# VH-VL binders against UPF0659 protein YMR090W, part 11

Target 1, 227 residues: UPF0659 protein YMR090W, of Saccharomyces cerevisiae (q04304)
Amino acid sequence: MSPMKVAVVGASGKVGRLLINQLKANDSFSTPLAIVRTQDQVNYFKNEVGVDASLTDIENASVSEITDAIKAYDAVVFSAGAGGKGMERIFTVDLDGCIKVVEACEKAGIKRFVVVSALKAEDRDFWYNIKGLREYYIAKRSADREVRNSNLDYTILQPGSLELNKGTGLLQPLDKLEEKASVNYSINREDVASFIVESLLHPNATVKKTISLVNGNEPMEKFIQSL
Short names: E, the ipSAE of ESMFold2; O, the ipSAE of OpenDDE; V2, 0.75 times the mean of E and O plus 0.25 times the DockQ between their complexes.

## First folded at step 4 (VH-VL)

Design t4 (framework fv_axatilimab)
Fold by ESMFold2-Fast, scan of step 4:
Structure t4 (fold): chain C 227 residues (1-227), chain A 124 residues (1-124), chain B 107 residues (1-107)
Amino acid sequence: as target 1 above (227 residues)
Amino acid sequence: EVTLKESGPALVKPTQTLTLTCTFSGFSLSTSGVGVGWIRQPPGKALEWLANIYWDDDKYYNPSLKNRLTISKDTSKNQVVLTMTNMDPVDTATYYCARDEGSYFDTSGPFDYWGQGTMVTVSS
Amino acid sequence: DIQMTQSPSSLSASVGDRVTITCLASQSISSYLAWYQQKPGKAPKLLIYDASSRQSGVPSRFSGSGSGTDYTLTISSLQPEDFATYYCQQYNSYPLTFGGGTKVEIK
């Protein structure tokens, strides 16, 4: 059996770097591709991490350039985000960057696409009045809609507030999400990376789904079985 | 030993452009993840972040002041320069430069070392 | 923008006292929080980063705790050199924002 070839857009981000390390360490996957925006980041992934890397700035690259970068891969993960880094980047990365990657996947014939979005992106009442997040959520909600309208075997992951803690492998059951107060909607970055890996390993449970990721008490394997 | 030092004019007239230089030693902006920021503090008031620049020339500005601010670096000279246009008496403050420790690819980090600050008074 | 609300604005304490300062973020900052000490006429000095990690050379009497939106700086036994103004700062997202400061004054 051929291990899965995964290209990671946003590999230089905190979730992306954890994901690259997990993919590299797992025999179900071939050496992953880190898609990055600067030559220094290419050098880091090739020379220090020991994975493949492509200089493809999603913000400025054409669909054809992105297609050329990913065409040898079986699956694409979009874990890029503005992260509060300038208002324009929310539009060019979180929204248009995601849309261009979806189009590139369709052009390349790649079906499997996982995107890291944001918790309750469809629920304007949840985020509309959160200072500093309105534009980010508008972009995420709109990108998610474009992903759902694509012909891709997509998985949309909607994590809560990202934490620095080591992963626990424990998630809040989806049918019990509303039992938590909104201030407790947090998730460890490492658990997001782990859940991306698990999504790629369990397509029957995760394809065509939007999945909220919040810390809880349910083991990840049981969570996936309930999807 | 990491050191940073601000330099620039002590007095600026209203409507003029302020130019401040941060000169540092003990680290390089060629090091991945490292940045330098500018923070100001009006007399008796809180700290206010202005702008950051990073090893890869990535730049971030306080949105309330973005149209007035420009940050640049000269990695070979170990210098970061901030310019602020159309100075007003309310811009009177001590201006600090500080190292953003960062992370290898993310720019979010604490300011671990600060310059002594330079007082800029804006008056006629 | 993430607003950092710091309380109290000032407090009076004696040497040996336990001092607690609170910092509240308007949204989760994922433990990307620093605490700084500033003495009159001097630059701020980093005490705590990542909410709870003590900067090298900082005495063990300084500790940070908290997660999400709620953070605390504690000085377990106040020393004469600790009379200063303390600031919290988030670095989760841009623009970077500071609290209003807490002045710790001698009683």
Scores: ipSAE 0.015, ipTM 0.489, lowest interface PAE 6.7, mean pLDDT 88

Design t5 (framework fv_flanvotumab; at its last look DockQ between E and O 0.56; V2 from the best seeds 0.00; counts 0 for: pae E 6.8 > 2)
Fold by ESMFold2-Fast, scan of step 4:
Structure t5 (fold): chain C 227 residues (1-227), chain A 123 residues (1-123), chain B 108 residues (1-108)
Amino acid sequence: as target 1 above (227 residues)
Amino acid sequence: QVQLVQSGSELKKPGASVKISCKASGYTFTDYAMNWVRQAPGQGLESMGWINTYTGNPTYAQGFTGRFVFSMDTSVSTAYLQISSLKAEDTAIYYCARDEGSYFDTSGPFDYWGQGTLVTVSS
Amino acid sequence: EIVLTQSPATLSLSPGERATLSCRASQSVSSYLAWYQQKPGQAPRLLIYDASNRATGIPARFSGSGSGTDFTLTISSLEPEDFAVYYCQQYDNWPPYTFGQGTKLEIK
């Protein structure tokens, strides 16, 4: 089979940049597309990283503009976020940005869609009283619902608190998630990027799934086999 | 109005311990990681590591493991740096500084800094 | 760890002149580079973030440029209060978020 062509929305984020490097290094994939919001970021990905790049600001772009950017690709990854500043950007990036990309995938005829969400987004009791995260989680929960209502072959990844440590390749088994204290619900960004790659390589195990990602002691290969 | 206010200067003997505080105000403490930066007399800035204020987990840069402990108390929006078994080479100004980097997939510079705490270690 | 090398170590100029300070990274940091100003007895102050964005309250005479491994801080016309030590910092994928050695901008 031909190598998969992947477009990454939010390529300039920490997970996005790790993902672009992993896709570029893996022969199962063609050169990926970095979808970014500034010309400096386009120049970085084209000139320094050596991948394709599209200037498409997801916050302000129309569905048609996004569709044009992704239409030549086999799969789309949404790994974009507003960050802790500006609650308005949570609505325009985390919520509406994700919804627009889903609609663009449907218009382009692209079925494979992976989104980076947040741990326990459906469980309001978990996040409702976490100071500073309520609006973020409302957006993630709502976007996840739109993803599930689509005709896409989606994978919703729900990472815990994102750490900047090197990846271990080890995850907490889903049936043992509650054995960890909530303060220990963390995940290395590199492991999130690696799991996106594994999701794209193992669609039978990951399509139509919502998967919690938390550091643990189970190898990713075994984790995927249990899905 | 964001402020990081650190505890006052300390003069210690070798082998003693010191605990520096950094009190945050004007923002949600758990939304930003807290970093510690050291500056020895006449030297540049040296990153020591950070604490994830959402999880409470500290991460130490090379050379700052063992004797250095990062902790926090969310109820008073305060981060702490403890140095045990003080050595003369620990003489420095210690800064706390915030960055955005834990549960969001963004990173930022150190946008607000404490005023610094001078620790002098001499016999 | 990513090493940042600043040049020159010391830059001697007069008020009204243009200052150009360089920062080179041992590997690509994309645009995740900040510039700080430190005056004697004070904490560092953020000037520029994401290589080229001015922080709140920073005068227009300060500008940043570059991406990947080569970065520049420019002060278009020096004011007396600009004579200080300047540090670059990377905040790419892997902490520690390292600093350059600093460039001292001093009156000629």
Scores: ipSAE 0.086, ipTM 0.622, lowest interface PAE 5.6, mean pLDDT 88
Fold by OpenDDE, look of step 7:
Structure t5 (fold): chain C 227 residues (1-227), chain A 123 residues (1-123), chain B 108 residues (1-108)
Amino acid sequence: as target 1 above (227 residues)
Amino acid sequence: QVQLVQSGSELKKPGASVKISCKASGYTFTDYAMNWVRQAPGQGLESMGWINTYTGNPTYAQGFTGRFVFSMDTSVSTAYLQISSLKAEDTAIYYCARDEGSYFDTSGPFDYWGQGTLVTVSS
Amino acid sequence: EIVLTQSPATLSLSPGERATLSCRASQSVSSYLAWYQQKPGQAPRLLIYDASNRATGIPARFSGSGSGTDFTLTISSLEPEDFAVYYCQQYDNWPPYTFGQGTKLEIK
């Protein structure tokens, strides 16, 4: 099987950067495309990381422009977000940005789509009173619904609180997720990136699924088999 | 306005323990990570690690594992640094500093700092 | 671990002069670099973030530039209150977010 060509929206984020490196290092994939927002980011990925980059600001780009950027690729990963930089961007990036990318995938005939969402986005009681995250979760919940309503072979990853630690490769089994206190719903960003890669490598286990990602004691390989 | 207020200076003997507090105000405590920085007399700044104020998960830098414990009490918007089995080399000013980053997939500089807490360890 | 090396160790200048401080990273940190000012007996104060963004309340005479491994803090015209120790910090890699060893800007 030929190496999979993957375009990563939100490549400049912490998860995105980790993902780009992992895809680059994996022979199952061709050199990934970093979809970035600024020329500085383009230069960074081309000159320092050694991967191709597209200057495509999904916040302001049309569906046609996004389509042109991704049409040569087999799969798209959406890991972009407002990054806490203004509530307006929650709507233009987390919500509408995701929607535009979904539409672009459909227009381009790209079926495989992996999106990074948020833990228990569909559970309003879970996040409604989390200070500073209500709007974020509203956007993520709505974006996820749009993804589910698409004709894409999608995977919705819903990680817990993101941590800046090295990956452990260990996840919390889905049937035991509730055994953890809500305050302990966290996952290292590197593990999120790793699982994105695994999702792409294991479509039979991950297509058209919503998967909660929290660090635990179960190896990622075993976790995937349980899906 | 954002403000971090630390507890007062401490004088301890070797082997003792100290617990420094950092009380935050002017913002939602759980929205930003809290970092700890050590500065020995006449030396530079040294990152000790940080605590995720939403999850309570601490992360310690190399060299700051074991005797150093980060904790918090969200009910009073306060972060704590506890140092056990104090040594003379622990003599330093300890700062808490808010990370401009948040729950989102970003990181940022330390935009607000406590005034520092001097810990002197002497026999 | 990413090591930040600042130069010079000490910079002696007079008020009104231009100050140029360097921070070099052992590996690329993209634009995830900050500058801090610390005066004697005070906590550090954020000056510049993301390599070139001036923090709130910081005078226009302070500017940052650079990307990757080489960064510069420039003070266009020194004021008496600018004489202090300056630190750079990277937050690109995993914790700890390491600091440079500092540059002391002293009055000539």
Scores: ipSAE 0.024, ipTM 0.573, lowest interface PAE 6.3, mean pLDDT 91
Fold by ESMFold2, look of step 7:
Structure t5 (fold): chain C 227 residues (1-227), chain A 123 residues (1-123), chain B 108 residues (1-108)
Amino acid sequence: as target 1 above (227 residues)
Amino acid sequence: QVQLVQSGSELKKPGASVKISCKASGYTFTDYAMNWVRQAPGQGLESMGWINTYTGNPTYAQGFTGRFVFSMDTSVSTAYLQISSLKAEDTAIYYCARDEGSYFDTSGPFDYWGQGTLVTVSS
Amino acid sequence: EIVLTQSPATLSLSPGERATLSCRASQSVSSYLAWYQQKPGQAPRLLIYDASNRATGIPARFSGSGSGTDFTLTISSLEPEDFAVYYCQQYDNWPPYTFGQGTKLEIK
């Protein structure tokens, strides 16, 4: 079978750049597409990373423009977000950006979709008192609902607090998540990127799933087998 | 008004320990990571690392693993830097700085800084 | 580790002149670059974040530009209070987040 062609929305973000490198290095995938918002970012991905890049600013792009950018691809990963850098962008990127990409996938006939959401987004009691994140969680929960209402073969990943340390490849089992104190709900960005790759490679285990991602003690391979 | 107030200057002998406090006010302490930055006399800024104030997980830069410990007490909105086995080269101003990031993304610029704590280590 | 190299080390100018300060990263930091001002005896003050956004309360004469590896801080018309040391900082990659060595902007 031909290697999978993946388009990454939010490729210039910290998770996105790790994901692009991991996809490029994996023979199960063709050269990925980096969807980015500036010409400098296009030049970076083409010339320094050695992958395809599309100048498509999802905040401002129409569904038609996004459709044209992704239509030659087999799967789309949505890893874009405001990054804590603007309340308005929570709505225009985390929420509506995700919705537009879902619509573009539907128009293009692309079924496989992976989105980076937020831990326990459906549980308002969990996030209601986390100051500074209420609006973010409202957007992520709403985006997740749009993803679930789509006709896509989606995977919703809900990582905890993103950290910059080297990935461990070790996850907290879903059935043991509540054994961990909520203050320990964190995961290294490198492990999120690795799990996106594994999600794409194991559709039988991950399609139509919402998966909490926190670091723990279980190897990622075993974690996926239990899904 | 966001404010970070650090403990006063310290004069220490080699081999002693020091614990610098950084008390936050004007915002929710656990919503923003706390960074520590060293500036030796006449030198530039060195990032020492940070503590995620929601999880309590510290991250140390290379060269600051060992004698340096980040901790916190959320009940008094205070971050701490403890330096053990002080050496003369530890003489510096130590700053705490709030990471503009959030619980979900702790990487950002440092938008508010403490006034600095001078630690002088001499025999 | 990402090294930030600032140039020039010292910039001697008069009030009213335009200052241009450079920061080069050893590898791409995308847009995750900040600029700080530090006056003697004071803590650093955030001027610019994400390469080009002015922090709260920073005058319009300060502007930043660049992406990837090359970044510039511009002060369009120097005021007397602008003579200080300026640091760039990247917050993109693995700990530690690194600072440039500083550019001293001094009165000619």
Scores: ipSAE 0.029, ipTM 0.574, lowest interface PAE 6.8, mean pLDDT 88
ESMFold2 (binder alone), look of step 7: mean pLDDT 91; pTM 0.937

## First folded at step 5 (VH-VL; framework fv_cosibelimab)

Design c1 (from co7a with heavy chain G101E Y103W, light chain H99R; at its last look DockQ between E and O 0.08; V2 from the best seeds 0.00; counts 0 for: pae E 7.1 > 2, placed apart)
Fold by ESMFold2, look of step 5:
Structure c1 (fold): chain C 227 residues (1-227), chain A 123 residues (1-123), chain B 112 residues (1-112)
Amino acid sequence: as target 1 above (227 residues)
Amino acid sequence: EVQLVQSGAEVKKPGSSVKVSCKASGGTFSSYAISWVRQAPGQGLEWMGVIIPIFGTANYAQKFQGRVTITADESTSTAYMELSSLRSEDTAVYYCARDEESWFDTSGPFDYWGQGTLVTVSS
Amino acid sequence: NFMLTQPHSVSESPGKTVTISCTRSSGSIASNYVQWYQQRPGSAPTTVIYEDNQRPSGVPDRFSGSIDSSSNSASLTISGLKTEDEADYYCQSYDSDNRGWVFGGGTKLTVL
């Protein structure tokens, strides 16, 4: 069967750049689409990385503009975020940006959707009093609920604190997640990107799932088998 | 708005240590990275390291590995940088700055800077 | 580890345009966003450009940033120079491999 065509929203972010490179290097996928906010980013992805790119600023784009950008693709990954650029963008990018992409997928007839969310977004007791993160988590939790209420074949990934770019390929089993509470909930950026790739390749295991991603000692293949 | 207020100037002898504080106000301490940057007289900016207070772990520039310790106290919204085994070339203004690394992705500049702390190392 | 190299100084007359370069020694300049800071004597730096070419609120639109992949460099361009623009300027980018920030060596801008 033909290789999967993937569009990546937030391709210019640190996870997004790793994901684009991994998709490009994997024969199960066609050349991915990098959805980016500036012409310099378009030029970078087209000329230096060697992939397709679309100048589509998710914060300001209409649903119809997003639909046009993604309509030729089989799957969409949403990895965009405010990036510490203030309270307003948490809502216009992390929340409404995600909602607009969900709506664009529905309009385009694209079922496969992967979103990068945040660890323990459903657990208000975990994040409510974390200084500076309450509003961020309100947006992420709300976006996750909109994704769950959609008709998409979604996967919600909830990584812990993003650390080193180099990955180990080793994850914490979901039933042992709280064993990390005495250390920290962290994951290498490359492992997040790798798990997005594996999620796309294993839809039977990952569709309609919300998956906490923290580094641990379990090989990723065994982790996926337990889903 | 966020403000970063640093401890006052210090004069130190070679071989001693200095600990500079950086108190944040304006209500977003734990989730935002705090970097330390120094500037020797007439020289450029030099990044020393960073901490994200909620995670408690710090990363250091290779040049300062083994001599610098960066910590944070969430209860007082204060970050600290301690530089040990001081030499005359450590004479500099030391800044704290808010690094805009977020929970998932990094793309922010240093939005806020402390006023700077002059550390003079002389015998 | 990579370095960011800037000219030591540049000068230009009021009303003219100046460009300050920032060349990355290894790896691609486009692999991480570039920021630009202005520092006046006795003051902490302030951001004038972030994410390659974005201006913070309050920064005049005569400040612009760009990336040139062919020379592996970033540029800060200041048009309509004013005497108040006289300052030191630093580029900055993130080193993903070492999880740390890198500053350029700095450029002293003199408005004659």
Scores: ipSAE 0.013, ipTM 0.562, lowest interface PAE 7.1, mean pLDDT 88
Fold by OpenDDE, look of step 5:
Structure c1 (fold): chain C 227 residues (1-227), chain A 123 residues (1-123), chain B 112 residues (1-112)
Amino acid sequence: as target 1 above (227 residues)
Amino acid sequence: EVQLVQSGAEVKKPGSSVKVSCKASGGTFSSYAISWVRQAPGQGLEWMGVIIPIFGTANYAQKFQGRVTITADESTSTAYMELSSLRSEDTAVYYCARDEESWFDTSGPFDYWGQGTLVTVSS
Amino acid sequence: NFMLTQPHSVSESPGKTVTISCTRSSGSIASNYVQWYQQRPGSAPTTVIYEDNQRPSGVPDRFSGSIDSSSNSASLTISGLKTEDEADYYCQSYDSDNRGWVFGGGTKLTVL
C-alpha cells in the first residue's frame, strides 16, 4: 500500500507536535501536513521540523479554504482546541472549528477522520460541575455528535487528563476505566499521539468508534485487538 | 505577544510578608498555568508553585507549603505570590512564568517570563 | 521526589563543542521530558530545548538535547560554540508525583 497522507489540524499543539514527529518517523505515512494558524508556525514546521505546513486558521477560515488545504490528503486528524485561550475559542475552535473541518472533509471526499475529544464527553453528570470545564465539555460533546452524524470514517478519541510525560504504550482496558478515577484518568500526551497513529493504521478496529484513552497496563496492540 | 509584567522591588523586614504581582497581557489568562520561580543571588532557579486561575487552586513546592499563597484575579489578569514569615534566605529575584499552551496540566515548559521582582529581606 | 544534578561550570573555546549533563537522582530520566533554559546575566531564563531534544523557534541547531538512560542523565550539547552562548544553563523536569517542577543546580558556561 502507498503511504497514507495525513493532514493534522492543531499540529502546533502539544499532542499535534508529537503526532507530526511520529508520522514522519513511520514509513506507513507520507510527510504529514501541519495545518497551523500563524506564519511563524509555518516557518517553524517547514524550516525546523521539515514538514509541509498550511497557513489555515480554522477559527477564521471558510469551509472552502479548509477544503483546499486538505483535499490532497487521505486522512485528517483534528487535535486543535482552545487550549486555554478563552471561552470564545472554545466555540470557534473546539466546536465550530471541528465542524468546519468535518464539512471540509466531506466536501473534499476525505473519509478518514480522527478527532481528539475528551473523556466521558457524553456523561454530563461527570463534567457538568467541574469548575472551568463545563463549557469545554459542552463544546466537545457537541462536536463529537456532529462527527458521529457525518458520513466520515471517524474515530473519536476521548483522552483523560492530559499529562506531559513520556509515552508508555500502555492503556487501560475500557471495561476497567473506573479503576483510574483516583488518578484522574490520566493519559500522557505522547500516548495519545501514538494511539492516533495506531488508529490510522488499524481502521477495521477504530472506524466509527469512540474510544476512551487512559494510561494503564495493557499494550496498545492488545488494546486495539480488544476493540 | 504574551507579556508578564511584575510589580517592583520590595524591601522587607524578617517576619513580615511580601506580595508580588504578575500581570499578563497579550492573551487570555484564566486557563493558563502561572508558575512562580525564585532565584537567590548567585544561586539557581527554584520552583515555588503554580496556579491555573480558572480553577482557583494552587499547587506548591513542599518547601514553601504553609508559607506561600498563590492567587489569581481573572478580572485583571493578574497572578499574585505572597510569601510570609520572611527570612534573610528569602532574598531573591522572584519570577512568574507561563506556558505557551496550557489547559488542564501544569507540566508545560515556561515559555514566557516576567522581568523578575527583587525581594530583599533585611533587618 | 528527585533532584537534578549539573556540573557547576564548564568552559570551552569558540567553535568547539560543549556538553552539559543533568543527572536525575531517582526514577528514570526518561520518565519525564527534560527542558533546558539559558539565562544570561541580568535576564530571565529562555527555553533552548524542550521535550528532551526539541528546539523552540529561533534557537539555532547548534543546540541539541539528548537522554542517556544508562547514566540516568540528560545532556545539552552546544556545537560551534559562540561567545554569545556564555550563560547559565538549567535543566528542568516535571515531578508527576508532587505535581511540581524540578530544576537542576545550573551550569555556568564560559566561552574562553
Scores: ipSAE 0.329, ipTM 0.769, lowest interface PAE 2.3, mean pLDDT 93
ESMFold2 (binder alone), look of step 5: mean pLDDT 90; pTM 0.929

